# VHH binders against Pleckstrin homology-like domain family B member 1 (PHLDB1), part 3

Target 1, 115 residues: Pleckstrin homology-like domain family B member 1 (PHLDB1), of Homo sapiens (Human) (q86uu1r1256to1370)
Amino acid sequence: SKVCRGYLVKMGGKIKSWKKRWFVFDRLKRTLSYYVDKHETKLKGVIYFQAIEEVYYDHLRSAAKKRFFRFTMVTESPNPALTFCVKTHDRLYYMVAPSAEAMRIWMDVIVTGAE

## First folded at step 6 (VHH; framework vhh_7mjh_2)

Design g34 (from f02 with D31S)
Fold by ESMFold2-Fast, scan of step 6:
Parts: sequence; structure tokens; C-alpha cells
Structure g34 (fold): chain B 115 residues (1-115), chain A 127 residues (1-127)
Amino acid sequence: as target 1 above (115 residues)
Amino acid sequence: EVQLVESGGGLVQPGGSLRLSCAASGFTFDSYYMSWVRQAPGKGLEWIGRIYSGGSTSYNPSLKSLVTISRDNSKNTLYLQMNSLRAEDTATYYCARELYFKRTDSSGKTTYYMDVWGQGTTVTVSS
């Protein structure tokens, strides 16, 4: 699997259900898009890099609160150790990676893309 | 206790190479971004580069050809490889941990906040 494309499990915005989505990192468009599946035929959402305010591991949210003077809700993630967060100006995204290595790689591409 | 300890400094000849280490303890090392910063005698701090949690790197453009930053998460250790050393590379070298932050104001500036620093290790480049 390529690190710039892959499955992540994300929490729904309005309904607190965790769903597997195909994520695509596009540095040229400055977008992180997610689809129903790897065929990329049904777009479910887009995270614009210019809108990203914070990116952090779920287990480090207390450090994020202290540093940024922000309050965050405790997530009921199916796997808190593999969960990372992307905060934009309008919403907070929670994602579960398939492994610790995948999580770190996704964090790197998102953070460096958001610069 | 959160702690960073640098080592590997010393006397090196011009044109030589040196590898510095930074041993981390008391925190989840693999989740943090790590930076190297140096300070030459009588001068201010100069940022060398950072390594992100997944291993990607970003360097000071003036130093990019001379240095490589790496990490070994199994050993909780950060490294700085320096090559083609010159007298002006004489400095105290510090490691620091940091986290990502992007401003929400009109500037949109990305900031990396360094909250823990080591005590430093001294590198002297001289014949």
C-alpha cells in the first residue's frame, strides 16, 4: 500500500459511527480527500490544507490543550493508540490508522502538506 | 521526568564528519517532532532542522547539504550526522522536542513549539 493513499477509519460528523474510508493525499491540490472505497468514485469529503489548524495524536490531546489553550472532547475511539486528530476551522476529524507505522506516515504527509 | 541528553561532541578536524546523539526519556518519543539547534560562541540560536514523528525531515536551507537528521524510535534516540565540517560549525548543539501548531488568524503561520531542550553538547572544529 502506498502511504499517500490508503484506508483510515473516521468518525462521522453528525452521527458518531466509525466508517472505513479511502483517503487520498494530493499535494498539488493541497487536499486530503476521502472516498467510499479505493475506486475513488464516490467522494465523501475534502479537508483543505489551508483550513488545517492543528494535527495531533489522540493520546497527546492534553499537551495540545495546554499548548493551544483549547478544550477537546475525549473520543470513544475503537483504538485510541492508533487514533490521530485533524482540526480545521470548522470541525475536528478523528482517524484510526491500521498500524502505528501507518499513523506516523499519515501524520507526516498531512503536517508537511499543511505547511 | 521528561529529559533530553545530547552526546557525541568533541574536537574534529576541518573537512571531517561527526554524529551527535540525543537520548530521550520520560515521554512517548515516537509521537513527537524533534529539532536540532546550535549556538556558536557569542551568536544567537540557529535552527538546523527537524524530524517529524513519521521520519520526514525539514532543514535550514543554508545547512541542508551538510547535515542529516534521523531517529531510532526503538532506542528513543535522535541523531545529527554532520559532514564537511568547517571552523564556523563550532558551536553548542541542542536537541529539542516540539509539536505542530498553526495559527488561525489572517497570517495562517505554521509554528512548531519547543517545550523541552537538552543541555547541549559542544563541537569544536579545529586543526
Scores: ipSAE 0.246, ipTM 0.612, lowest interface PAE 3.6, mean pLDDT 81

Design g35 (from f02 with D30E)
Fold by ESMFold2-Fast, scan of step 6:
Structure g35 (fold): chain B 115 residues (1-115), chain A 127 residues (1-127)
Amino acid sequence: as target 1 above (115 residues)
Amino acid sequence: EVQLVESGGGLVQPGGSLRLSCAASGFTFEDYYMSWVRQAPGKGLEWIGRIYSGGSTSYNPSLKSLVTISRDNSKNTLYLQMNSLRAEDTATYYCARELYFKRTDSSGKTTYYMDVWGQGTTVTVSS
């Protein structure tokens, strides 16, 4: 079975800088983990699927009608069209995918995993 | 103008097959989740299934052996393939655009918001 792994550029939580991180989807653990690089030795963080509240494309959220979303945000992403967002109860994660196709694949994996 | 237009409905015999199309315009089709929903005469809405932006699918368990949902992003078109049709499949079939949302409570219930609907296409299954 193929596992979803790959590089995404993530916005920092403490410092608003965009850093390339190696993301690993683990269906059994229901986690999305990110590392410094593909060797998976330096863990930077974990997103637990049960904590995910919303997953959306950055550019689509701002275009959505108010009745569907309580808050709209404008990101400082260098590539808004390739940016998707994962909101948990305590943090909003911004990720830039290397391509539109990769972005859609990551969204599918995260959304179906969170269900 | 954001629009969804269904086509391909008509009269089919019991046991027959039919493929419905949904043409999307006015938005970035490939980025949205899309659903098929049907309504039989005098009945409520019944969700058929969903295709995610990356091509994954999810179906109503009652219908999963009968239908297949697919999409062609180069043509901005959504498809519903139906096989082994019976009289009870007579309905108006709608396509709808969706966005993901999950509740923040401990139940974690996932919700999909359908914000744009097509006008529907009618399928009649009769002898």
Scores: ipSAE 0.224, ipTM 0.589, lowest interface PAE 3.7, mean pLDDT 81

Design g36 (from f02 with Y32H)
Fold by ESMFold2-Fast, scan of step 6:
Structure g36 (fold): chain B 115 residues (1-115), chain A 127 residues (1-127)
Amino acid sequence: as target 1 above (115 residues)
Amino acid sequence: EVQLVESGGGLVQPGGSLRLSCAASGFTFDDHYMSWVRQAPGKGLEWIGRIYSGGSTSYNPSLKSLVTISRDNSKNTLYLQMNSLRAEDTATYYCARELYFKRTDSSGKTTYYMDVWGQGTTVTVSS
């Protein structure tokens, strides 16, 4: 897909609370943008595809190698099984999808878009 | 234990079609990226293609018109459909599990890590 939209629950970087945000994946612009709501009037942030270094499911990280990080994320997330991570050079983003299917779709569009 | 078991290889006629299967066990198959890789006798490994967790696919451009990769998450099974087989497609075919780490290096290229491989299944295209 060229454009993908939907709600994800994102952990704040400054305030560590989980907030519902409207995400817009735009392959042509090479951006993943998030807004307060679906009206796309109040932009909260932008993730540039070229800045993405790693994308992974939180629950699939090696427990032996990433135990402390994984444990912290799993205990804090509203739904650890539906949590995925986007790592950029400057920041690690934690997102909770509304379903397993939605999570896989978001992962697919983000990773293929960043290629 | 984590296992990948390929099947469906054998002797096939030139111009024929063949579907290979890869049965996964011991891990959450649904969420993993999966690849097919082959190795012809006396040659190096050649990546065929990948299927992402959401069902999207990416192929080696040299092989795109020959193959289709699919998956059945309800059966924990990965498939490789091959059509119009030629003698040069004679090889051992492997399925591999990829870690969900997409590394983009300074050149902008993506690297995927394969951590579990099957034993392989051999396809011989008869003359």
Scores: ipSAE 0.272, ipTM 0.633, lowest interface PAE 3.2, mean pLDDT 81

Design g38 (from f02 with S53T G54S)
Fold by ESMFold2-Fast, scan of step 6:
Structure g38 (fold): chain B 115 residues (1-115), chain A 127 residues (1-127)
Amino acid sequence: as target 1 above (115 residues)
Amino acid sequence: EVQLVESGGGLVQPGGSLRLSCAASGFTFDDYYMSWVRQAPGKGLEWIGRIYTSGSTSYNPSLKSLVTISRDNSKNTLYLQMNSLRAEDTATYYCARELYFKRTDSSGKTTYYMDVWGQGTTVTVSS
């Protein structure tokens, strides 16, 4: 798909508060943008695919940490089974999807978009 | 115990077709990318392809016309369909689980990580 849209709950960068944000995946622009709501009037941030270093499921990070020693701390999510992570050179993003199916779709479009 | 078990290998005549299976147990199969990898006698590992959690696939360009990868999540089973087999396809075939962990370096080069492998099933193509 060229564009994927939907709500995800994102952890704040400086403050560990979880906020519902409207995400827009745009394959042609190679961006993952997030807004206050679905009207897309107030942009909160943009993740450029070129900046993405790592993408993984939060509940699988223990296996990745054991193998590759990349994690400095454990991040506690309100729903680890529905949480996925996007690491850029600037920041690590944590997102909670509304369902397992939604999480798989988001992961697949982000992973393939970053290629 | 997390385990992958391949089956379906054996002796096949040139030009024949064969379907390999990989039975997964001990983990949530639906959450993982899965790959097929082969190793011919005296050669290194050759990646065949992967199947994403969405069911989409990505193949080694040199093998794309000869193979099809599929999955049946209700049976926790991965498949590799091979057609028009040649003597050069003689190899041990492995299924592997990807961590759903991907690293991309500063130049855009992407690496996928395989953490669990089956013991392999041998395919011999001979008349």
Scores: ipSAE 0.098, ipTM 0.452, lowest interface PAE 4.6, mean pLDDT 81

Design g39 (from f02 with G54S)
Fold by ESMFold2-Fast, scan of step 6:
Structure g39 (fold): chain B 115 residues (1-115), chain A 127 residues (1-127)
Amino acid sequence: as target 1 above (115 residues)
Amino acid sequence: EVQLVESGGGLVQPGGSLRLSCAASGFTFDDYYMSWVRQAPGKGLEWIGRIYSSGSTSYNPSLKSLVTISRDNSKNTLYLQMNSLRAEDTATYYCARELYFKRTDSSGKTTYYMDVWGQGTTVTVSS
């Protein structure tokens, strides 16, 4: 299992809306890429393993995140219990998994891949 | 209250086996990585291994042949199976909860954080 792929719902960077994206974890390329759909023809973004600073569940989010978003109109996750976060020095990514098991699998492959 | 309680320690003869348990309470056990760490008398802490929320494991290469870590999420319990025990395995054994939190420093290394520890259970290997 050098590659893990599946749908996750991701929060947008500029527009704070949640969009379904096809994610591909590739251990050999050391990338987590996301596409419009499972055909992998339109790349929307790439998270490089070496840029990953933190990976955590949304319920374990930092005090800084809670303080910062207090007065912003940032939409809360549609399912906080299935939400996990990937922080790079450039951006914080929020992802909602389809199930608790899927969330744990994604967390594990991302954490060990960044290792 | 978040708690981890180890049990199963005791006296074991060299070459024997022992299974340690760690009972978790006050948090969603399934969501956390769990580690075992030991400390021999007068020595520093030695990481034994971790179990991921998926059930996959990662071990200290020096100890991999001697130990097996497992978890039972339905019972909120973590286990450490030890085989072929030696005198140098005499130590206090701790379970610890890890944040699913990795940070890369300037050297490129990744650090895991242990935020909750048990009180420990003592294993003595002696004839």
Scores: ipSAE 0.140, ipTM 0.508, lowest interface PAE 4.6, mean pLDDT 81

Design g40 (from f02 with S56R)
Fold by ESMFold2-Fast, scan of step 6:
Structure g40 (fold): chain B 115 residues (1-115), chain A 127 residues (1-127)
Amino acid sequence: as target 1 above (115 residues)
Amino acid sequence: EVQLVESGGGLVQPGGSLRLSCAASGFTFDDYYMSWVRQAPGKGLEWIGRIYSGGRTSYNPSLKSLVTISRDNSKNTLYLQMNSLRAEDTATYYCARELYFKRTDSSGKTTYYMDVWGQGTTVTVSS
């Protein structure tokens, strides 16, 4: 019943650059979509909830010790303390939230939506 | 030192209410999902519920009408409010820090992993 939207900075998939994207969580569609900007006219990608395998904070390493082989990408985050990760079958997404509170809200929305 | 310390247990009469606390230290409390788990004498562990980092909650369906989980991030404290206590609620109550995992197996189960536990606080419900 709730739609959540806002800006997050996302790691590129093929080129390791960080881009600001407008994210839209849609519980009915069961998708997390990201656009160039808040006008939602230029779609860049979609994460389907059923494809999500893991969701975790980048700085919490105990549950995701496999991330040690990705230390370079972790180190390259513009703000490691505000970075969270969404792992799907084919890709690992790194997102930087604008604040700690925003990061926690996005995590709750994604985790409960993926259940 | 990462630590969780439960408090507030004791002897309670049937039908009474009790509020348990869990004091967290040594980590950024606000970022973690927190659970309450109990163990009755001679029985296995029973999950009570969790509170997510953003404040949403999820409960064991058999207990949801009897309990409320909350957190005060300014005090690094987790709470469990219990109402209408019965003799079968006699148990040691633990708080635990957890992380979320979703696994794609034949059943599609979601797994939550608890990596830090408190020592527990005992609740005895008796007349």
Scores: ipSAE 0.163, ipTM 0.534, lowest interface PAE 4.7, mean pLDDT 81

Design g41 (from f02 with S56T)
Fold by ESMFold2-Fast, scan of step 6:
Formats: structure tokens, C-alpha cells, sequence
Structure g41 (fold): chain B 115 residues (1-115), chain A 127 residues (1-127)
């Protein structure tokens, strides 16, 4: 819960490319926002906590679930072992953390914030 | 083989303290949420609390002043510290591995799936 803001690498939408973005967890607004950089002047998007349905580590998906799941991002991620996913009603967000510890902290913050 | 093995149960006097351990093997322990659940004789399962992969904890409000959950990722071990034990704390205590956070739609209720359980360790609180 100490990692309330920091860099994550996010997968783009239609034109898939992995972009480094500055993420900000805001408990009062109940949002996870991402910006071009840490100056927080150019907002790129917002994930509303109320819309979050699932949060999971991508590399922990079972083989059966991967075969059933339409999109498999594990093989396309720059670092599958550090990739986690946030599923909302509208879309799926894929993020790569800078370390395993940072990934676990971001997961804790997002999951508990969404409760 | 994925396994969870509880230990540390036994007979304890009212007002005493006890620490239970849960040894995990066969999977990447660090990445999973872990829960403690108990079942008193003749009653249903009662969730005690959860520790998230990053170390954050969440407790059953009825029990949070009496218990502490912790984990040692270097030893692949989960712990439950219990204090001020009472006769009504007599139960079989289970540790369980949790899969993913998922919100149930209408009420906003969160759901966690426990896919692996230990065999349990029995705690009896009696004089």
C-alpha cells in the first residue's frame, strides 16, 4: 500500500504496443489513472474501481483457461512473469511491473481498493 | 504436487495463545492470496481472514481483535496467531489457497475461489 503511484508498462488497445505510463492510485476518487509521465499533466486514461471485475496474475492462468480465453497476452508481454491484469466490464488492461515485489503491491492496492 | 499442511493445533487453556502454521509446497507461494477458515463441531465453515500476495490483510470483523495473519515467503509458510482463546474457539482450522479476486455483479460482493485446502489442525480450548 506504499506504492500509490509509479511507472507500469501498459498494453495499448487496437494497435498493440507496450508503453510506459505513470499510474496513480487515488482512494478518495476510487480511480487508477495513468499519465504520460510523473508530472501528471497529460492524462491518458482512468480505470474506475467500481468497474473492476477481476484482478489476476497473467502467468498463473491454467492451460485450460488459456485455451478457452480468447486473448493470450502471456507470450506477447515483454515480461510475462511480471504481468498482471485488471478486467473491467468494458475491457481488459495488461500491466508489467518493474519487479515481482512491485507487482504484488500494485495487486494488493487495486484489489483492496475495488472492495 | 500442490499441498498445504497445517500444524500447531492442540489442547490450550482458556485465555491462552496459540500460533498455527501452514506449510505450502508445489506452487509459487509468494503470488497467492491465502486464507484461514475454521469449523467448530456441528457448525459451518467460518472465514477468519486473508493475507494478500503483497502482505495486506483482511479479517472477519467478528474475529479481527483476536487473530493476526502473517506469511514468511522465504519459508513458504502461512501463520495464524490467536490470543485470548475461549471455549468457542474450539474448531478444526484450515488454511486455503485463493485464486483470483472477482466481483459479483448486483450487490458488489467480492468472491474469492479457494482451490486448495489443507487437511486441518484441531484446536481444543478447555481447562
Amino acid sequence: as target 1 above (115 residues)
Amino acid sequence: EVQLVESGGGLVQPGGSLRLSCAASGFTFDDYYMSWVRQAPGKGLEWIGRIYSGGTTSYNPSLKSLVTISRDNSKNTLYLQMNSLRAEDTATYYCARELYFKRTDSSGKTTYYMDVWGQGTTVTVSS
Scores: ipSAE 0.314, ipTM 0.647, lowest interface PAE 2.9, mean pLDDT 81

Design g42 (from f02 with S56Y)
Fold by ESMFold2-Fast, scan of step 6:
Structure g42 (fold): chain B 115 residues (1-115), chain A 127 residues (1-127)
Amino acid sequence: as target 1 above (115 residues)
Amino acid sequence: EVQLVESGGGLVQPGGSLRLSCAASGFTFDDYYMSWVRQAPGKGLEWIGRIYSGGYTSYNPSLKSLVTISRDNSKNTLYLQMNSLRAEDTATYYCARELYFKRTDSSGKTTYYMDVWGQGTTVTVSS
């Protein structure tokens, strides 16, 4: 669909702690926004699709034989198998999905939204 | 070993339908994007479409009305359904695994890389 929303656990920028945030994918606005909770009243940040350079599964990146494996959170993530990364021009965003199915859906909407 | 094996090709009459299968083994199928690509005799490769890890699809606009791509993650199998086949659809059909990431180059163009290919299955559309 055009709008996808749900909870993801996101790694903090200033403090390297993992926090539950409410994410909203808006295909019309071409944004992935995250809020404190489901009420969508306290915006914490926005990822603009035009700024996305890479989207990848963190555990697969770490297993690669190439230079890619140097930028992963496999050891630090609360659930490495459910962790994915969105790389923008200026920042890496690491997120943990609640299930494998949810992770794949989030990956699909983010990757296709960035086209 | 990582392998992709296509099946289901053969001789089809014009206007007919055909479903191709691609059996994947040796990797976590669910985590990869999968593509179908074809090559007509004496011509270059033509991308048909891709299915993302969660089941979303993207198609070559010139082929979108003729094909449907699907996957069954429980069987590690990728499918290509083709309808209203024409002589121009005669080709060797390949399935390919795409890397788990999406990248954009300096021109802003989205790029994907196919790192594993099947051996292909031949479809001939003729009376």
Scores: ipSAE 0.311, ipTM 0.648, lowest interface PAE 2.9, mean pLDDT 83

Design g43 (from f02 with Y52W)
Fold by ESMFold2-Fast, scan of step 6:
Structure g43 (fold): chain B 115 residues (1-115), chain A 127 residues (1-127)
Amino acid sequence: as target 1 above (115 residues)
Amino acid sequence: EVQLVESGGGLVQPGGSLRLSCAASGFTFDDYYMSWVRQAPGKGLEWIGRIWSGGSTSYNPSLKSLVTISRDNSKNTLYLQMNSLRAEDTATYYCARELYFKRTDSSGKTTYYMDVWGQGTTVTVSS
């Protein structure tokens, strides 16, 4: 509906370690928020839809990265085939979905919600 | 070889309906957003809409009431259903594969990047 929830593994900002976080997509608030766990009591960050500049699949960029220099990206993801990226003005977020289907659903709600 | 091949274009009378198809090959169709784009004689490219693997769609607001985009992942095929066609809908229609999109901060507009295009199919609306 208007809200989508689930676990994704996210790369840290300062320390490049991968951490499991509970993500909440809220179309009405126009936010993608992530918490320590599913109880949604400890907020770790918020991605505002208006700040999103790029959304793309890591495996697609990896396959084409050497073709066009401007679209090159580097990832150290534990699972590149299930990784997608959200770029805002000030930060690039890497997320690993638990399955291909979950990744497709998350990509869909983020891309369409960011419009 | 990665390919997109449009079909279904032709002559149609004003007020009529037409369905275009786009056959995809050489890549995992389910992993991509797919778009329809048209170009009328003497005009620039006009984005029609896009569809995600699961069926979620986004449309050009000026065209939303006239078109429906759908896809059949089992057949690697994208569709564009057009109704109540007018002379202004005369154009070459292209399907395209999207890698990602980018939003422009200054105006809030979203720009989508397309890396594979079909050759197009021509629709002529005339009596």
Scores: ipSAE 0.013, ipTM 0.233, lowest interface PAE 8.2, mean pLDDT 78

Design g44 (from f02 with S58Y)
Fold by ESMFold2-Fast, scan of step 6:
Structure g44 (fold): chain B 115 residues (1-115), chain A 127 residues (1-127)
Amino acid sequence: as target 1 above (115 residues)
Amino acid sequence: EVQLVESGGGLVQPGGSLRLSCAASGFTFDDYYMSWVRQAPGKGLEWIGRIYSGGSTYYNPSLKSLVTISRDNSKNTLYLQMNSLRAEDTATYYCARELYFKRTDSSGKTTYYMDVWGQGTTVTVSS
């Protein structure tokens, strides 16, 4: 029920460069939106919760020998231990959280919002 | 070596309370969602609830008022607190590790993948 806001470092979709973006979880709209900065004046993109197919920790996926992880590529993350991934119908998003606690909180709100 | 070990089961009188534990080893416990599942004699599996890596919980609506799930990440331990136990709560109780969230079909039906299960601990509610 609470709104979640904060900075995450996100990998670009077309160009593999990591950029700091301001993320806003909105339970009522069922969206995870990201902006240039915390003033929320320049929207860069939106992840619709109904489109989310998978959510996982990058370091667990890359380390797993389970057959269902074989399709996952190694991420060139600046911090693999703090990286989590959101797969939608049309795109895979990679995000780096500022701490392990922040990463777990973002995972919880995204997963529960997608239900 | 990934392992889950349940404990705390036993004989309980109707109306009583019981706390089950699940000790995790061989993996980074903090990163996983964890579930409790039970199986009554001669019946199928019944999902009780899950606790997410950040501490949020989601319960089977038919069991919500009976149970509380919690975790102690410093001890790599998962807990199930049960109150007001009835004869129909007699079952083997399992803890399970959930790896990720995934939608499995075109209707938007959600699924959580359970890849590691404990051996179970038996709870018998009887006078």
Scores: ipSAE 0.127, ipTM 0.504, lowest interface PAE 4.8, mean pLDDT 80

Design g45 (from f02 with S58K)
Fold by ESMFold2-Fast, scan of step 6:
Parts: sequence; C-alpha cells; structure tokens
Structure g45 (fold): chain B 115 residues (1-115), chain A 127 residues (1-127)
Amino acid sequence: as target 1 above (115 residues)
Amino acid sequence: EVQLVESGGGLVQPGGSLRLSCAASGFTFDDYYMSWVRQAPGKGLEWIGRIYSGGSTKYNPSLKSLVTISRDNSKNTLYLQMNSLRAEDTATYYCARELYFKRTDSSGKTTYYMDVWGQGTTVTVSS
C-alpha cells in the first residue's frame, strides 16, 4: 500500500534515550513522520525520502561498516537484533522494531520509498 | 561456511519456462536482500532483479514481464521463475547476497553492495 503505520522505539538526537514513537510512512508525500502516539496529533519529526542516504540493519553493521559505513557512529541499542538505522545528510536515526517481521517490513518500505 | 548454491539450469527450448533455485547457508537468510544476475557468453553481467528482506521485489525493466523472483525463508531458498525464454537468455545465472545503501551524492544513484555470490548455474536456450 501507500501508507505504513506502527510503533517503533527511536533513539533521541541529542540524548541517547529511547522513546516509543508512532511512525507513518507515506509514499505519496515521500515522508516518514513520527508522532508521540497513534492519534497522530503531536508530530515530533519528519524524515524526507530525498534526504535518506543509507538504510541498514544494526546487527549487520560490523560487516557493512568495513565495506561502506566506516564513518557511522557506534551505537548501543537495547535490542540490536531488532534495530535498523536510517542515515540522512544531517542525522542518523536508530529504530527498534517490535519483531523481526516488523523490522523487515519497515526496512522494505523505507528502502523502496527512498529509491 | 557462508555460501550460495544455484541449481535448476539446463537446456530449454525457445518459448519454454524454467525455475532456478539458490540455496543459502551459513547466515541469517531472512535479513538479506537477494539478487539474481546473469552473464551471457562473452558479455558483461546483467542484473535481473532483487527481492528485499520483507518480500518486495524490483526488476530490471527490460526483463520485468518475463521473470518472477521469490523466496522461501523457511527453506533458506531464493527462486527465479523465467517464462517465454529466448535464445538471448542463454547465460550463467548467479544469485547474490546484498546489503543496501543509497547514494544521494551528485550522481543521485541508488546502489547495493553484493558481498557473496554463488558459483552459477548455466541455462542454454536452443532447439
């Protein structure tokens, strides 16, 4: 479909605290937006598809880092096996999915949307 | 240890169909994007298509109506279904594991890094 929604736990930009956020992937708007909760009334941020440079699984980072992610920051996720990363020109986002299946679906929609 | 093994190649008559398999072992197959690539005798590599970790697919536009890529994560196996085969489809077919990254530099190009390749399986299309 054109829209994908769900909760992800996101690392903060300035402080490395993990917060549950409601994410909305909108292919037509070319945005990945995140809100305080599922009511979508309090927007916390927007990731524009055009700004996305890299998307990768955190647990595959050691292999990827040697090949093409040499300058990415080291991160400590509470659940590395369910963590994926979205790098934009101005920021690196870390997200923890509720399950392996959800993580793979989010990766697919973000990667294909950013193409 | 980490390996990909293609199978299912052989001789096919023009207009026929063929299904190739790629058996993966030694890694968490479910988490990787997988591609099919072919090389005709004396020619360069031609990308056929990709299946993402969540099951979405993307095809080379010149081949999109002729092929279907699928995966069975329970069997750690990647598939390539080919229909309406022509003599020009004669090639060695490779499966490859890939990691994603998108370049947004001046080229504007999306790129995928293929770090593990199979040995290939040969498809010959002739009467």
Scores: ipSAE 0.166, ipTM 0.538, lowest interface PAE 4.5, mean pLDDT 80

Design g46 (from f02 with S58N)
Fold by ESMFold2-Fast, scan of step 6:
Parts: C-alpha cells; structure tokens; sequence
Structure g46 (fold): chain B 115 residues (1-115), chain A 127 residues (1-127)
C-alpha cells in the first residue's frame, strides 16, 4: 500500500533505552517516520528509503555473530524473537513489533519500499 | 539440518498448467523470503520471482503473467503455479531461501542472498 502505520518499540541511539514510537511508512514520500504517538504531531526521526542499506531479522543476524564472537555486547531487546533491524549509512535501528505477523508485514513494506 | 525439497515436476503438454511445491525443514520457514529460479537446458539461471515473509510477491516482469508464487506457513511449503506452459518453459526449477535485503552498488541496486537451494525438479513441456 501507499501508507502503513503502527506502534513499534525502538532502541535509542544515544541512550540504549527502548521507547514506544508511532511509525509511518509512506511509499510516495519514500520515508519511514516515527513520532511520539499516533497523533503524528511530534516527529522524532525519519529514515529515508534511499539511505536503507540492509533490513533483516535480529535473531538471524545474532545467530551468525555468535559463531565467531564469544564475548559480544548483548543488545537487550524486550522481545528478541520480534526484533528486526534497519541499517542505514549512519545508524542501525532496532525495532520490536507487537506480534510475529506485524513484524513480517513491517519487513515486507520496508523492503519493497526500499528496493 | 536445513533443506528444501521440490516436487511436482514432469511432462506437460503445451498450454497445460502445473503446480510445483517446495517443502522446507530444519529452520523457521515463516521468517525467510523464498524465491523460485529456473535453468533451461544449456542456459543460465533465470529468476522467476520472490515471496516475502509477510506474503508480498515480486516477479520477473517477463514471467509475471504466467506464474503465481504462494506459501503456506502452517505447512512450511512454498508453491509455484504455472499456466499456459510453452516449450520455452522446459527447465529445472529450484526453490531457494533468502536471508535479507542489501544494496550492492552505488546505483542502489538490490540484492538478496540465497544461502540454501533445493535439488530441483524438472519440467518438460512437449507433445
């Protein structure tokens, strides 16, 4: 679709705390924006589709890392099985979806929007 | 162990239809993107299409009108429905598992990494 929206819990970039944010995927503007809440009045950040380099499930990438590193910093996700990652040139975003189905839908819209 | 097993290939007359299946085991099927790829005798690999983890699909434009890709996550099975088969569709058909999305060059071209392939199933379209 052109626009998809919903709540995701994201890890902070500067402070490693997990915060609930309202995400808006806009295919026409080619942006994934996040707000304080669903009223969409207080913008917290924007991920431009053009800047997206990788999108993957955290649990799949984490499993690969464990094979080569015995002492790795653990990103404490409130729900590791529902966590996915969006990597841009400047930052890696970690997001937790409210369900497995929602996670797969968000992955689909972000990946197809970015390609 | 991780594996993909295709089935449903065989001899089909021109104009016929065929549905191929790909049974997945040894991994969480629901999380992966899945592709179908074919190789005609003496030719290179030709990507047919992809189904994303949420069920969205993307097809090779030259094949879009002939095929439909679907998945049944409850059965860990991927499908390829083919209609109006022609002699040119004679090939070995492979299913493949894809890990993640990545841009591969400065133009922004998208690449998907296929890390597991099935053994293939052969489709022959002939009278």
Amino acid sequence: as target 1 above (115 residues)
Amino acid sequence: EVQLVESGGGLVQPGGSLRLSCAASGFTFDDYYMSWVRQAPGKGLEWIGRIYSGGSTNYNPSLKSLVTISRDNSKNTLYLQMNSLRAEDTATYYCARELYFKRTDSSGKTTYYMDVWGQGTTVTVSS
Scores: ipSAE 0.243, ipTM 0.610, lowest interface PAE 3.7, mean pLDDT 81

Design g47 (from f02 with G54A)
Fold by ESMFold2-Fast, scan of step 6:
Structure g47 (fold): chain B 115 residues (1-115), chain A 127 residues (1-127)
Amino acid sequence: as target 1 above (115 residues)
Amino acid sequence: EVQLVESGGGLVQPGGSLRLSCAASGFTFDDYYMSWVRQAPGKGLEWIGRIYSAGSTSYNPSLKSLVTISRDNSKNTLYLQMNSLRAEDTATYYCARELYFKRTDSSGKTTYYMDVWGQGTTVTVSS
């Protein structure tokens, strides 16, 4: 689809609090936007597809780094197994999906949109 | 032990069809993107296509009309259906798992990292 919508729990940039936000993936605009709620009246931020550098499952990236760099990667995620990450040049976004299936769908639309 | 095992290769006549399988074990298959890659004798690697976690697909444009990639998550198995095979399709076919998407430069060029590969299965197209 050209548009995908749903709730995700997003980590804040400054204070690192986790907040439920309504996300809208728009392939034609090449944006991933997030709002306070599903009414889409209060925009909180936009991730531009052209700015996306990496998209990955948090738990897989942590495992890979532990193997090669011998570091312990700690996330403050309330649900690490359902957390995925979108890295742009200036910010890393952490999102928690409501289910494994939802996480895979969001990953797929974001990755294919960023291509 | 993380492992990918291809099967289904063999001798096929020109114009024929063939289905390859890739059995995955030792990891959560559902979470990974999976690719098919081939290598003709004496040539480099050629990417065939990718299937994403939720089942959508992306193909090498030159091969798109000839192949279909699918997955069965309940069986931890990846498939490659090939039709209208030609002598030029003679190659060793590999499946590979991909970790994540990465954009490497300002031109928008993208990279997918393949960290586990199968041993390959050979397809020979000949009369």
Scores: ipSAE 0.282, ipTM 0.636, lowest interface PAE 3.1, mean pLDDT 82

